# VHH binders against o26223, part 319

Target 1, 191 residues: o26223
Amino acid sequence: MKLLWTSQHIKVTVHIDGKVSKMDVLEAIKTRRSIRKYQDREVPEELIDKILDAAMCGPSAVDERPWHFIVVRNREMLEKIPEVHPYGAMVKDAPVAIIVCCDSSLEKIPGFWVQDCSIASQNILLAAHSLGLGAVWTGVYPLEDRVEGIRRLFSIPEHVIPFSVIPLGYPAENPGTRDLFDPDRIHLEKW
Key: E = the ipSAE of ESMFold2; O = the ipSAE of OpenDDE; V2 = 0.75 times the mean of E and O plus 0.25 times the DockQ between their complexes.

## First folded at step 22 (VHH; framework vhh_7nfr_2)

Design AB47 (at its last look DockQ between E and O 0.87; V2 from the best seeds 0.00; counts 0 for: pae E 3.3 > 2)
Fold by OpenDDE, look of step 22:
Structure AB47 (fold): chain B 191 residues (1-191), chain A 124 residues (1-124)
Amino acid sequence: as target 1 above (191 residues)
Amino acid sequence: QVQLQESGGGLVQPGGSLRLSCAASGFTFSRYDMSWVRQAPGEGREWVSWIAYGGKDTWYADSVKGRFTIARDNVKNTLYLLMDSLKSDDTAVYYCARDAFDLYGEFDSPFDYWGQGTQVTVSS
């Protein structure tokens, strides 16, 4: 059974056997949308592995690779995330969520972990999309309430900082594509 | 039904202070970030301040930073805006708004519910 998800410009075919049509990187970037509605369908572990592999392939400051990932499939835990993340309501409906964290003990240069984890998070989104999944980046850091909420919920040690929560699933919505190109944001040689 | 009701507005002299309140009902107040938004006559709406659901994180527009303080009482389901050192430019209708945006979300509007607003007039 082939699930075909069509955006206005890109059809992603997801095979039940885990085979996914290839999407080029520019297409993935341009057509990716935040997906907050998911099918009642499990995400194969193989896809999660691919996503996590992608998440770890991004650059990091001086190759510090400070990221850790919590893969959450437990329904009870998924249902609790919205309690500490006001805009994480969709997480309860997702079959899986990835929590991106920073281990501060791995940080070599202070402050760059935010960029590192951002890159990892974005790669998760892009990889998910390329694999026919929908995802959304729900921000945790730097909001203290959310950071502490997620920390408590998942017993994350103090030296580890939860950064983002990314629910994943097969999309149950198609928000379409946006043209976000703005030439006014491009400056040549100088501002 | 979600309801937001602002109060505490009025006429005040420059340099004066006001405290706005927003009574929230119809939803779990403690699970939502909240904001104050204001609209001056002939102007667009300006995002004034934001507070996280737990109250630990806040944000202020540069125009009000150091003068305004946002707070909330999740037991009373009330949002507050303490306004000190008021200026004529602070004259506006002030709205309490429930946030609907996530930091990396794609939303048409950052807020989904608004109060009716309360008029703040700063004039000598």
Scores: ipSAE 0.358, ipTM 0.728, lowest interface PAE 1.4, mean pLDDT 89
Fold by ESMFold2, look of step 22:
Structure AB47 (fold): chain B 191 residues (1-191), chain A 124 residues (1-124)
Amino acid sequence: as target 1 above (191 residues)
Amino acid sequence: QVQLQESGGGLVQPGGSLRLSCAASGFTFSRYDMSWVRQAPGEGREWVSWIAYGGKDTWYADSVKGRFTIARDNVKNTLYLLMDSLKSDDTAVYYCARDAFDLYGEFDSPFDYWGQGTQVTVSS
């Protein structure tokens, strides 16, 4: 069920198998965990669209928005990722993966694309979690072996830099919540 | 059965050199990142160096940077640690370890398999 709102206030309710999904943003941030085991259940294209919409809502350096996304559902392609990514075994078991890339032709300030694509990647993780999905950020950049391997596997052009591979699906594990708050990392007024 | 076997340790004088080897079997060695980790007597484990599965990327702890070199031979399924300019603080058991988590992993331990270790003793 879709909720319709005025242009001044937008609240989106996701209709997933008859359930309404709403999660407080602080709860989403605090409870999100890396999920590497997935159910044998397809992820609807609607949810992928919502996740990518969220990914593109992140800030970027001077609004350069250098990101591009490759959505991978083809089983044969997913099964090849472990050949070029040592910790990509769960990617072959995922129903879908998202590859976050930087198009260097969109870069307006040199070197800030790493922050930009990191923001997009984290937004993917949070959005997936808020929609009842599990995901994990597997690193690509700046590791030369992984960057070249992923670029070759997905025919990514030389001016485009693969940044991360994010498999996702309905979770088949629950690693629980962590308590990571460390007040020694907090400095008031000065170091 | 994953097996990691270190060798090449021994007694060496300060300023000396050693080459450690780690023979790997029971898995596709060329598809895994690898690390060296050491443990001095009465201390916790200290990560020493890391090498990517293809050998193009390497990282070193600040304590060994410029003195140690990690390398791998994916044909012989062997990991190496070339240790130069050894100091008494380098005295430890050195372990070959297979990395288990990605860069952004949320693991209790970053390694899923360890060797038996090889003793390096730097004495004056």
Scores: ipSAE 0.332, ipTM 0.690, lowest interface PAE 3.3, mean pLDDT 88
ESMFold2 (binder alone), look of step 22: mean pLDDT 81; pTM 0.815

Design AB48 (at its last look DockQ between E and O 0.87; V2 from the best seeds 0.00; counts 0 for: pae E 3.2 > 2)
Fold by ESMFold2, look of step 22:
Structure AB48 (fold): chain B 191 residues (1-191), chain A 124 residues (1-124)
Amino acid sequence: as target 1 above (191 residues)
Amino acid sequence: QVQLQESGGGLVQPGGSLRLSCAASGFTFSRYDMSWVRQAPGEGREWVSWIGYGGKDTWYADSVKGRFTIARDNVKNTLYLLMDSLKSDDTAVYYCARDAFDLYGEFDSPFDYWGQGTQVTVSS
């Protein structure tokens, strides 16, 4: 496995000879950034499969696993997302987007699907990063305009709730690492 | 070029009402979320209210909830803030702002364009 610097300001793990590099979990969590600019380069289906496998590895309330995923590669469909999502402009330039949805018919405990789909969404971001891709979580739920717009655009049935739209691709930007640790947020034993 | 122009501010007595307007041009207004932000004398900017691009979703700061109503007219490209039960603490310059908020975003600022502001003064 070859580690390659793509910028003097950050460390980037990239694919060499078709092999996927491994990234330490803590490194992935600390170095993942929202990426909104992508190379004009297709993302292999194999990588999307790995990302969705990771998405489904998260815990869910009472093991309800309420999630469904819509994989969007069609250029016409990607170009329509900004019409129903104010800050989805980067989606039209992405080679692929994943829409995380809740199938409410799979809910076993009402209301916990939000946590379940949030876990799946974050796993998508981390898995994409570990595979040398960049992604960003664009919010849909609980905003009614966005939920209805995405539901209409993708013919999503009433009992299925679109939660997030996650465009992804090989990154074309390098925002660097952030130091966000704040010890004042830590309370020992009590508040 | 994006332009936001506020109007409707003025001097009112405590308990009074005002309606602020913000005329938008230079962009497709109906595709963007919008906010009102205020700045009291000598203070930093405080977010007041937010409305989704289609007008279905609204949020309010705790300090104004139940007293202020945000609204939009996507035909006239205008954002509104209906302010009732005004208090001296509401005295501020009120700005119309276009949201760059995409949830979970890592932005330096959640707003990419601002209006010039309109002064609201509530007498002591």
Scores: ipSAE 0.382, ipTM 0.741, lowest interface PAE 3.2, mean pLDDT 88
Fold by OpenDDE, look of step 22:
Structure AB48 (fold): chain B 191 residues (1-191), chain A 124 residues (1-124)
Amino acid sequence: as target 1 above (191 residues)
Amino acid sequence: QVQLQESGGGLVQPGGSLRLSCAASGFTFSRYDMSWVRQAPGEGREWVSWIGYGGKDTWYADSVKGRFTIARDNVKNTLYLLMDSLKSDDTAVYYCARDAFDLYGEFDSPFDYWGQGTQVTVSS
């Protein structure tokens, strides 16, 4: 059984056996969209592993790699996330979510963990998309209510900061593609 | 049905204070971030202030920072805007808005519901 996801310009074929057509990196970046509707279909562990592998391949400040990942498949927990994340409603409909966290004890240089976890989060999104999955970045940090909510919900220790919640699943929507290129945002040599 | 109803607007002199309230109904108020948005005559809408669903996180536009305080009572389903040191430039219709923005989302509008607004006029 082949699931074909057709975007305006990209066809992603996902095989039930986990074989996925490869997408080049630029295509993945340009065609990725936030997906908030998911099929009632489980995401194979193999795909999650690939996504997490990608998440850990990004650079980090002085190679501090402060990230941790909580993989959530438990339905009850997924259903609770919206209670502490106002814009995480779609999480309850996802078969899996990844919570990206920072272990502050791993920081070598203060403050760069935000960039590190952002890179990790983006890589999750790109990897998911390239594998025929849909995902969305729901921000947790730096909002205290959300940080503390997620912390409590998942018993995350104080030195670990939840950064983002990323639900994933096979997409049940096609928002299309956007052209976001803006030459006015490009400055040559100086502002 | 989601309903937002602003109150507390009026005429005030420069340097005066007002307290706006927004009564929310038709949804779980405590699960939504909320905002105040204002629109002056002939101007576009300006995002004034934001508060997280738990009340711990707040944001203010530079134009009102240090003068306005956003607060909420999740038990009363009420959003507040305390406005101190009011200026003529603060004259506008003030709207309570339910936030719909995902920080990393792709939405056309950061708000999905609005009240009818309450008029604030700052004049000597």
Scores: ipSAE 0.402, ipTM 0.754, lowest interface PAE 1.2, mean pLDDT 89
ESMFold2 (binder alone), look of step 22: mean pLDDT 81; pTM 0.819

Design AB49 (at its last look DockQ between E and O 0.80; V2 from the best seeds 0.00; counts 0 for: pae E 5.8 > 2, unsure alone 62.6 < 65)
Fold by OpenDDE, look of step 22:
Structure AB49 (fold): chain B 191 residues (1-191), chain A 124 residues (1-124)
Amino acid sequence: as target 1 above (191 residues)
Amino acid sequence: QVQLQESGGGLVQPGGSLRLSCAASGFTFSRYDMSWVRQAPGEGREWVSWISWGGKDTWYADSVKGRFTIARDNVKNTLYLLMDSLKSDDTAVYYCAKDAFDLYGEFDSPFDYWGQGTQVTVSS
């Protein structure tokens, strides 16, 4: 049985056996949207593995690879996340969430971990989308309430900084695509 | 139903101070970030200040930084804006706003509910 997810311009076919139609990288980038509504359907572990693999393929400052990932499937924990992350309300409805964290002990150059974890987070979103899943980036860092909330909830060590919470699931919405190209943001040779 | 009711506005001289309050009801106040937004006559709405649900994180527009202080009492379901060193340019209707979406949201407005506003007039 093929599940077809249609956006305004792209049909993603997801096979029950975990086979997904290929989506080129530009298509994935351009058509990706934040998805906050999910089907009552489990995400296969194989897809999560692919997503996490993608998350770890991004560059990092001096190859520091400071990222860690907490995969959350426990319903109780998913339901608790909104208590410390108010704008993560949709997490309670997702079958799974990935918490991207930075291990500060792995940081080689100060401050670049934010970029590293951002790249990882974005790769999660793109990979999810390419696999026919929906996801949304819910920011944790640098908000102290959220950082500490997530830290406490998941018993994250002090040297590890929760960065983002990304719920994932099969989409139950289609927000369409946006044209975000703005030539006014492009400067040639100089500002 | 979500309700936000601002109070504390008024007429004040330049250099004066005001304290605005926003009484919130109809939602779990302690689970939402809150903001103050203002609108001067003929101008668009300006995001003035933001506070996280737990009160540990705050943000201020450059125009009010160092002069305004946002605070909240989650027990009283009340948002505050302490305004010091008021200027004529601070004259506006001030609105309490409930944040709707995460910072990484793809929405036009980060707020879903607003109060009726309270008038602040700074004039000599």
Scores: ipSAE 0.430, ipTM 0.758, lowest interface PAE 1.1, mean pLDDT 89
Fold by ESMFold2, look of step 22:
Structure AB49 (fold): chain B 191 residues (1-191), chain A 124 residues (1-124)
Amino acid sequence: as target 1 above (191 residues)
Amino acid sequence: QVQLQESGGGLVQPGGSLRLSCAASGFTFSRYDMSWVRQAPGEGREWVSWISWGGKDTWYADSVKGRFTIARDNVKNTLYLLMDSLKSDDTAVYYCAKDAFDLYGEFDSPFDYWGQGTQVTVSS
């Protein structure tokens, strides 16, 4: 293992099984892109475990942690997603998808579960990227057609709300990075 | 080949109503979200309204909210825009668009295909 030092910040590099390394968190945030094309290559269960561990590290309103995750690898199930999700074509081609859900029985403060599950969803995207995977957040909630379709397909009970479907895999495309910083969006002291 | 054909535009007085139609072919219409987009002379494109593939979810720009109604007929493969209480700043070419929108993905354009457009002119 090597510890990397720079004049501007500190990085930690870890080699695990030879397949992953830690990237700087700011670099991960800036370089993550939506990936919709995947290699014909399995994603090891160990990487999914790391991604879901990261997903559950996010903050939640009053520590309610309302999230549940459905890991979908079954080819027949993935191939049915286009029946209920307009952009399911790339999902059926992914080696795996993660469905982020809210268990409403865990909700402590009404309505904050949306923020909670959004945090978990973004953490999935960043963790996947840091592990050399590509992913995209396909929206489900609050679109009623998508919510009911996904609930039906995956037998999700009525008190559980499907929030997002996130296909992932080793990327087969490279859209490049973007510089989206806009100083006009920054307001000092007042609007 | 995807084809979108708008119709129903025309000249109307302020306060009037108009119904736009968009006939769709070359794709499974009922599996895609659809939008209306407009472009006034010398301006960029403005997203007017959106409807989910099953019709249960709709969205409207603030400029048209309460005055316009989007609808679809998945049997006839047709998208509609009912425009009510029209005013001068609604004057534009109106396009129906097949949505490329997976909500949170990054694309260069949110729409795969556009129709030819239909002119709506609101003149006092």
Scores: ipSAE 0.094, ipTM 0.559, lowest interface PAE 5.8, mean pLDDT 86
ESMFold2 (binder alone), look of step 22: mean pLDDT 79; pTM 0.801

Design AB5 (at its last look DockQ between E and O 0.82; V2 from the best seeds 0.00; counts 0 for: pae E 2.4 > 2)
Fold by OpenDDE, look of step 22:
Structure AB5 (fold): chain B 191 residues (1-191), chain A 124 residues (1-124)
Amino acid sequence: as target 1 above (191 residues)
Amino acid sequence: QVQLQESGGGLVQPGGSLRLSCAASGFTFSRWDMSWVRQAPGEGREWVSYISYGGKDTYYADSVKGRFTIARDNVKNTLYLLMDSLKSDDTAVYYCARDAFDLYGEFDSPFDYWGQGTQVTVSS
């Protein structure tokens, strides 16, 4: 059984046996959309592993790799996330969520962890999309209420900063693609 | 049904102060980020201030920073905007908005519900 996800420009064929058609990186970047509706279908662990592998392949400042990942499948916990993340309502409907965190003790240069975790988060989104999954980046940091909420909920130690919550699942919506190219944002040689 | 009702607007002289209130109902107020936005005559809606659901995070537009203070009482389901040192340029209808502040959500609008607004007029 093949599940075909057709966007206006991309056909992603997901095989039930876990084989997914490969998407080139530019296609993945250009066609990725935030997905907030998910099918009632489990995400195989193999896909999560691939996503996490991708998440760890991004660069980091002086190769500090400060990221940690909490993989959440527990329904009760998923249902609690919206309580501390006002815009994480879709998380309760996802079969899995990844919480990207920074271990501040791993920082070699202060402040770059935001970039590092952003790269990791984006790679999660891209990898998910390339694998026929939908995901959305729900921001946690730098909002203190959300940071503290997620921290408490998942018993995250003080030196570890929750950065983002990314629910994932097989998409149950197709928001289409957008053309976001803006030549006015490109400056040649100087501003 | 989500309801937001602003109050506290009025006529004030430059340099004066006002306190706006927004009564929220129809949703769990304490679980939502809130914002104030304003619209001056002939202008588009301008974001003024943001407060997180727990009140720990606040942000302000540069135009009001240092003069306005956003606050909330989650027990009373009320959002506040303390406006000090008011200027003529602050004249606008002020709206309480439930913040759909999805930082990376690709939404057309960061707000999903608005009140009817309250008129603030700063004039000598």
Scores: ipSAE 0.509, ipTM 0.794, lowest interface PAE 0.9, mean pLDDT 90
Fold by ESMFold2, look of step 22:
Structure AB5 (fold): chain B 191 residues (1-191), chain A 124 residues (1-124)
Amino acid sequence: as target 1 above (191 residues)
Amino acid sequence: QVQLQESGGGLVQPGGSLRLSCAASGFTFSRWDMSWVRQAPGEGREWVSYISYGGKDTYYADSVKGRFTIARDNVKNTLYLLMDSLKSDDTAVYYCARDAFDLYGEFDSPFDYWGQGTQVTVSS
């Protein structure tokens, strides 16, 4: 154990095992929940950077990596999202939101960008959770009203397709873990 | 505050048609997606149809696809369900619901406000 320093009224940090590890990947997958209530607390830029790095680590069709991300912190912009995204009401209360987009000019196989951006969106949720944040995937694509509304609000060009809006922040709720395993969905060798 | 009032139900013979209406008040109707949901005797509630706030996106349950048409009038704040080729299995109370569906939000029921329902009975 290392003793970093000690003084009155100051707390010290000690490394127990020489390793900083927060959450096993299976635990993160099992315990991640959609979070729609957030503390009035800023999310550091460094955490957003880590989340977006994770988003870009996903596989993509023929390695096309068609994703782009818009990071929204401006209160006026966050408050306008519900005008064009009816299920984004919690976004106005979030300290930050990430919009996952597809740049169709990067597509190598038409239409597989949906899988690609879904992978990136799920990685955002898992990374946020592993960093002590809560998030929710609010759907945009394939609903034309939402796609057009978000594109208009954020001046997204026509060749770029907004896929999802993901508000995030330090959670102000704890919905608990769900046990959704269903062995009847598992088929050995055949349907 | 939010009020949803259905009308237009009634008794109709198999193969007949009905037009349901839902008057909305107490909220900005044109900013909300809407759905029709039905409940047959002894059954749980079954989602029937969905329309996005601008009307560009519509979806239907397999059981009604091709026979029912959802529509909305954002000037009159009214939701419609045009029901054609009615079958006895369509007998139910039909509810207008404000849709809070967020696609991937892990909700069992995405509806936050409901009307009181209108009875549709399909019988010869």
Scores: ipSAE 0.457, ipTM 0.789, lowest interface PAE 2.4, mean pLDDT 88
ESMFold2 (binder alone), look of step 22: mean pLDDT 81; pTM 0.815

Design AB50 (at its last look DockQ between E and O 0.76; V2 from the best seeds 0.00; counts 0 for: pae E 2.3 > 2)
Fold by ESMFold2, look of step 22:
Structure AB50 (fold): chain B 191 residues (1-191), chain A 124 residues (1-124)
Amino acid sequence: as target 1 above (191 residues)
Amino acid sequence: QVQLQESGGGLVQPGGSLRLSCAASGFTFSRYDMSWVRQAPGEGREWVSWISFGGKDTWYADSVKGRFTIARDNVKNTLYLLMDSLKSDDTAVYYCARDAFDLYGEFDSPFDYWGQGTQVTVSS
């Protein structure tokens, strides 16, 4: 198949060798939205496994891979997260949440764990979206009150830093896509 | 349900100090991040300072950093703004606001509740 041109928007046809692709990576990036409403439907463990596999595929500073993940499905625990997170209310309604953490004993270059865990967190969002799930990144680090609250709630040791809480489930809303491209942010050769 | 009531404004000379208070009721105050926002005559509203629900994290607008201190007392359900080294540009109505902003969520909601405001006037 070949590239197609029409009077509306350019359309492309991707050759499929007998396998069906779920979602193109650029489509996933452009269409992923924060989802805060979920169906009353369990998320299979196999999907969580795929999401965490994707989270761990990200690059990290000198391959330090400082991330750890806590998978939370217990209703009582999910319902307690809003007690220590002002904007975690949707977590109690989610079938599952993933807490992204840094184990500082794995750090090889001080301070780059923030970038490392950010990469893992974004990969979770994209992987969930590509699998037909919705998710939202609720911020924890660097807010001390949230870090301490989540650490207490999940018995996270002092050398492990909770970075983000990501509730996820089959979406019960569709906020649509956003047009955020801004060419004024692009500088050629110099600032 | 939710009520925010500011007090402590007044007339002060340049270089002077004031302490603003905001009494909160109708919600669990200690579970919410809070902000001070101000509005000068003929201007839009300008965010001034923010404090996390437990009081350990604070942020300030560049225009007030080093001069203003935000604080909270979760036992008395009160938010404070300690203003030092006041300038004429600080003249405004100051509002206590409850934050509804989600750090990484898209399409955050604005502040969902506001107080009535307290006037601060810095005059020669």
Scores: ipSAE 0.469, ipTM 0.789, lowest interface PAE 2.3, mean pLDDT 88
Fold by OpenDDE, look of step 22:
Structure AB50 (fold): chain B 191 residues (1-191), chain A 124 residues (1-124)
Amino acid sequence: as target 1 above (191 residues)
Amino acid sequence: QVQLQESGGGLVQPGGSLRLSCAASGFTFSRYDMSWVRQAPGEGREWVSWISFGGKDTWYADSVKGRFTIARDNVKNTLYLLMDSLKSDDTAVYYCARDAFDLYGEFDSPFDYWGQGTQVTVSS
């Protein structure tokens, strides 16, 4: 049984056997949307592995690779995340969430970990989308309430900083696509 | 029903102080980030200040930074804006607003509920 998810321009076919149609990188970038509604369907571990592999393939400052990932499938834990993340309500409905963290002890150059974890987070979103999943980036850092909340909830040590929470699942919505190209944001040679 | 009710506005001289309050009801106040937004006559709405659900994180517009303090009492379901060193340019209707979406949302408006507003007039 093929599940066809259609956006206005892109059909993603997800096979029940785990085979997913390939999506080119530009298509993935352009058609990706935040998905906050999920089907009552488990995400295969194989897909999570692929997503995490993608998450670790991005560049990092001086190759510091400071990221860690907490994969959360436990229903109780997923249901608790909204308690410490005001806009993470959708996490309780997701079959899985990935918490992207920075291990500060791995940081070689101060401050770049934010970029590193952002790249990792974005790769998660893109990979998820390319695999026929929906995801959303819920910000944690640099909001102290959220950082501390997630830290406590998952017993994250002090030297590790939770950065983002990304719920994942098979989409139960289709928000469509947006054209976000703005030529006014492009400057040639100088501002 | 979600309700936000601002109070504490009034007429004040330049250099004066006011404390605005926003009484929240109809939702779990402690689970929402909150903002103050103001609208001066003939102007668009300006984001003034933001506070996280737990009160540990705050943001201020440059125009009010160092003069205004946002705070909240989650037990009282109340949002506050302490306004010091008021200027004529601070004259506006001040609204309490509930943040609707996370930072990385793809939404038209970051707020879903607003109060009726309270008038602040700074004049000599």
Scores: ipSAE 0.475, ipTM 0.781, lowest interface PAE 1.0, mean pLDDT 90
ESMFold2 (binder alone), look of step 22: mean pLDDT 81; pTM 0.817

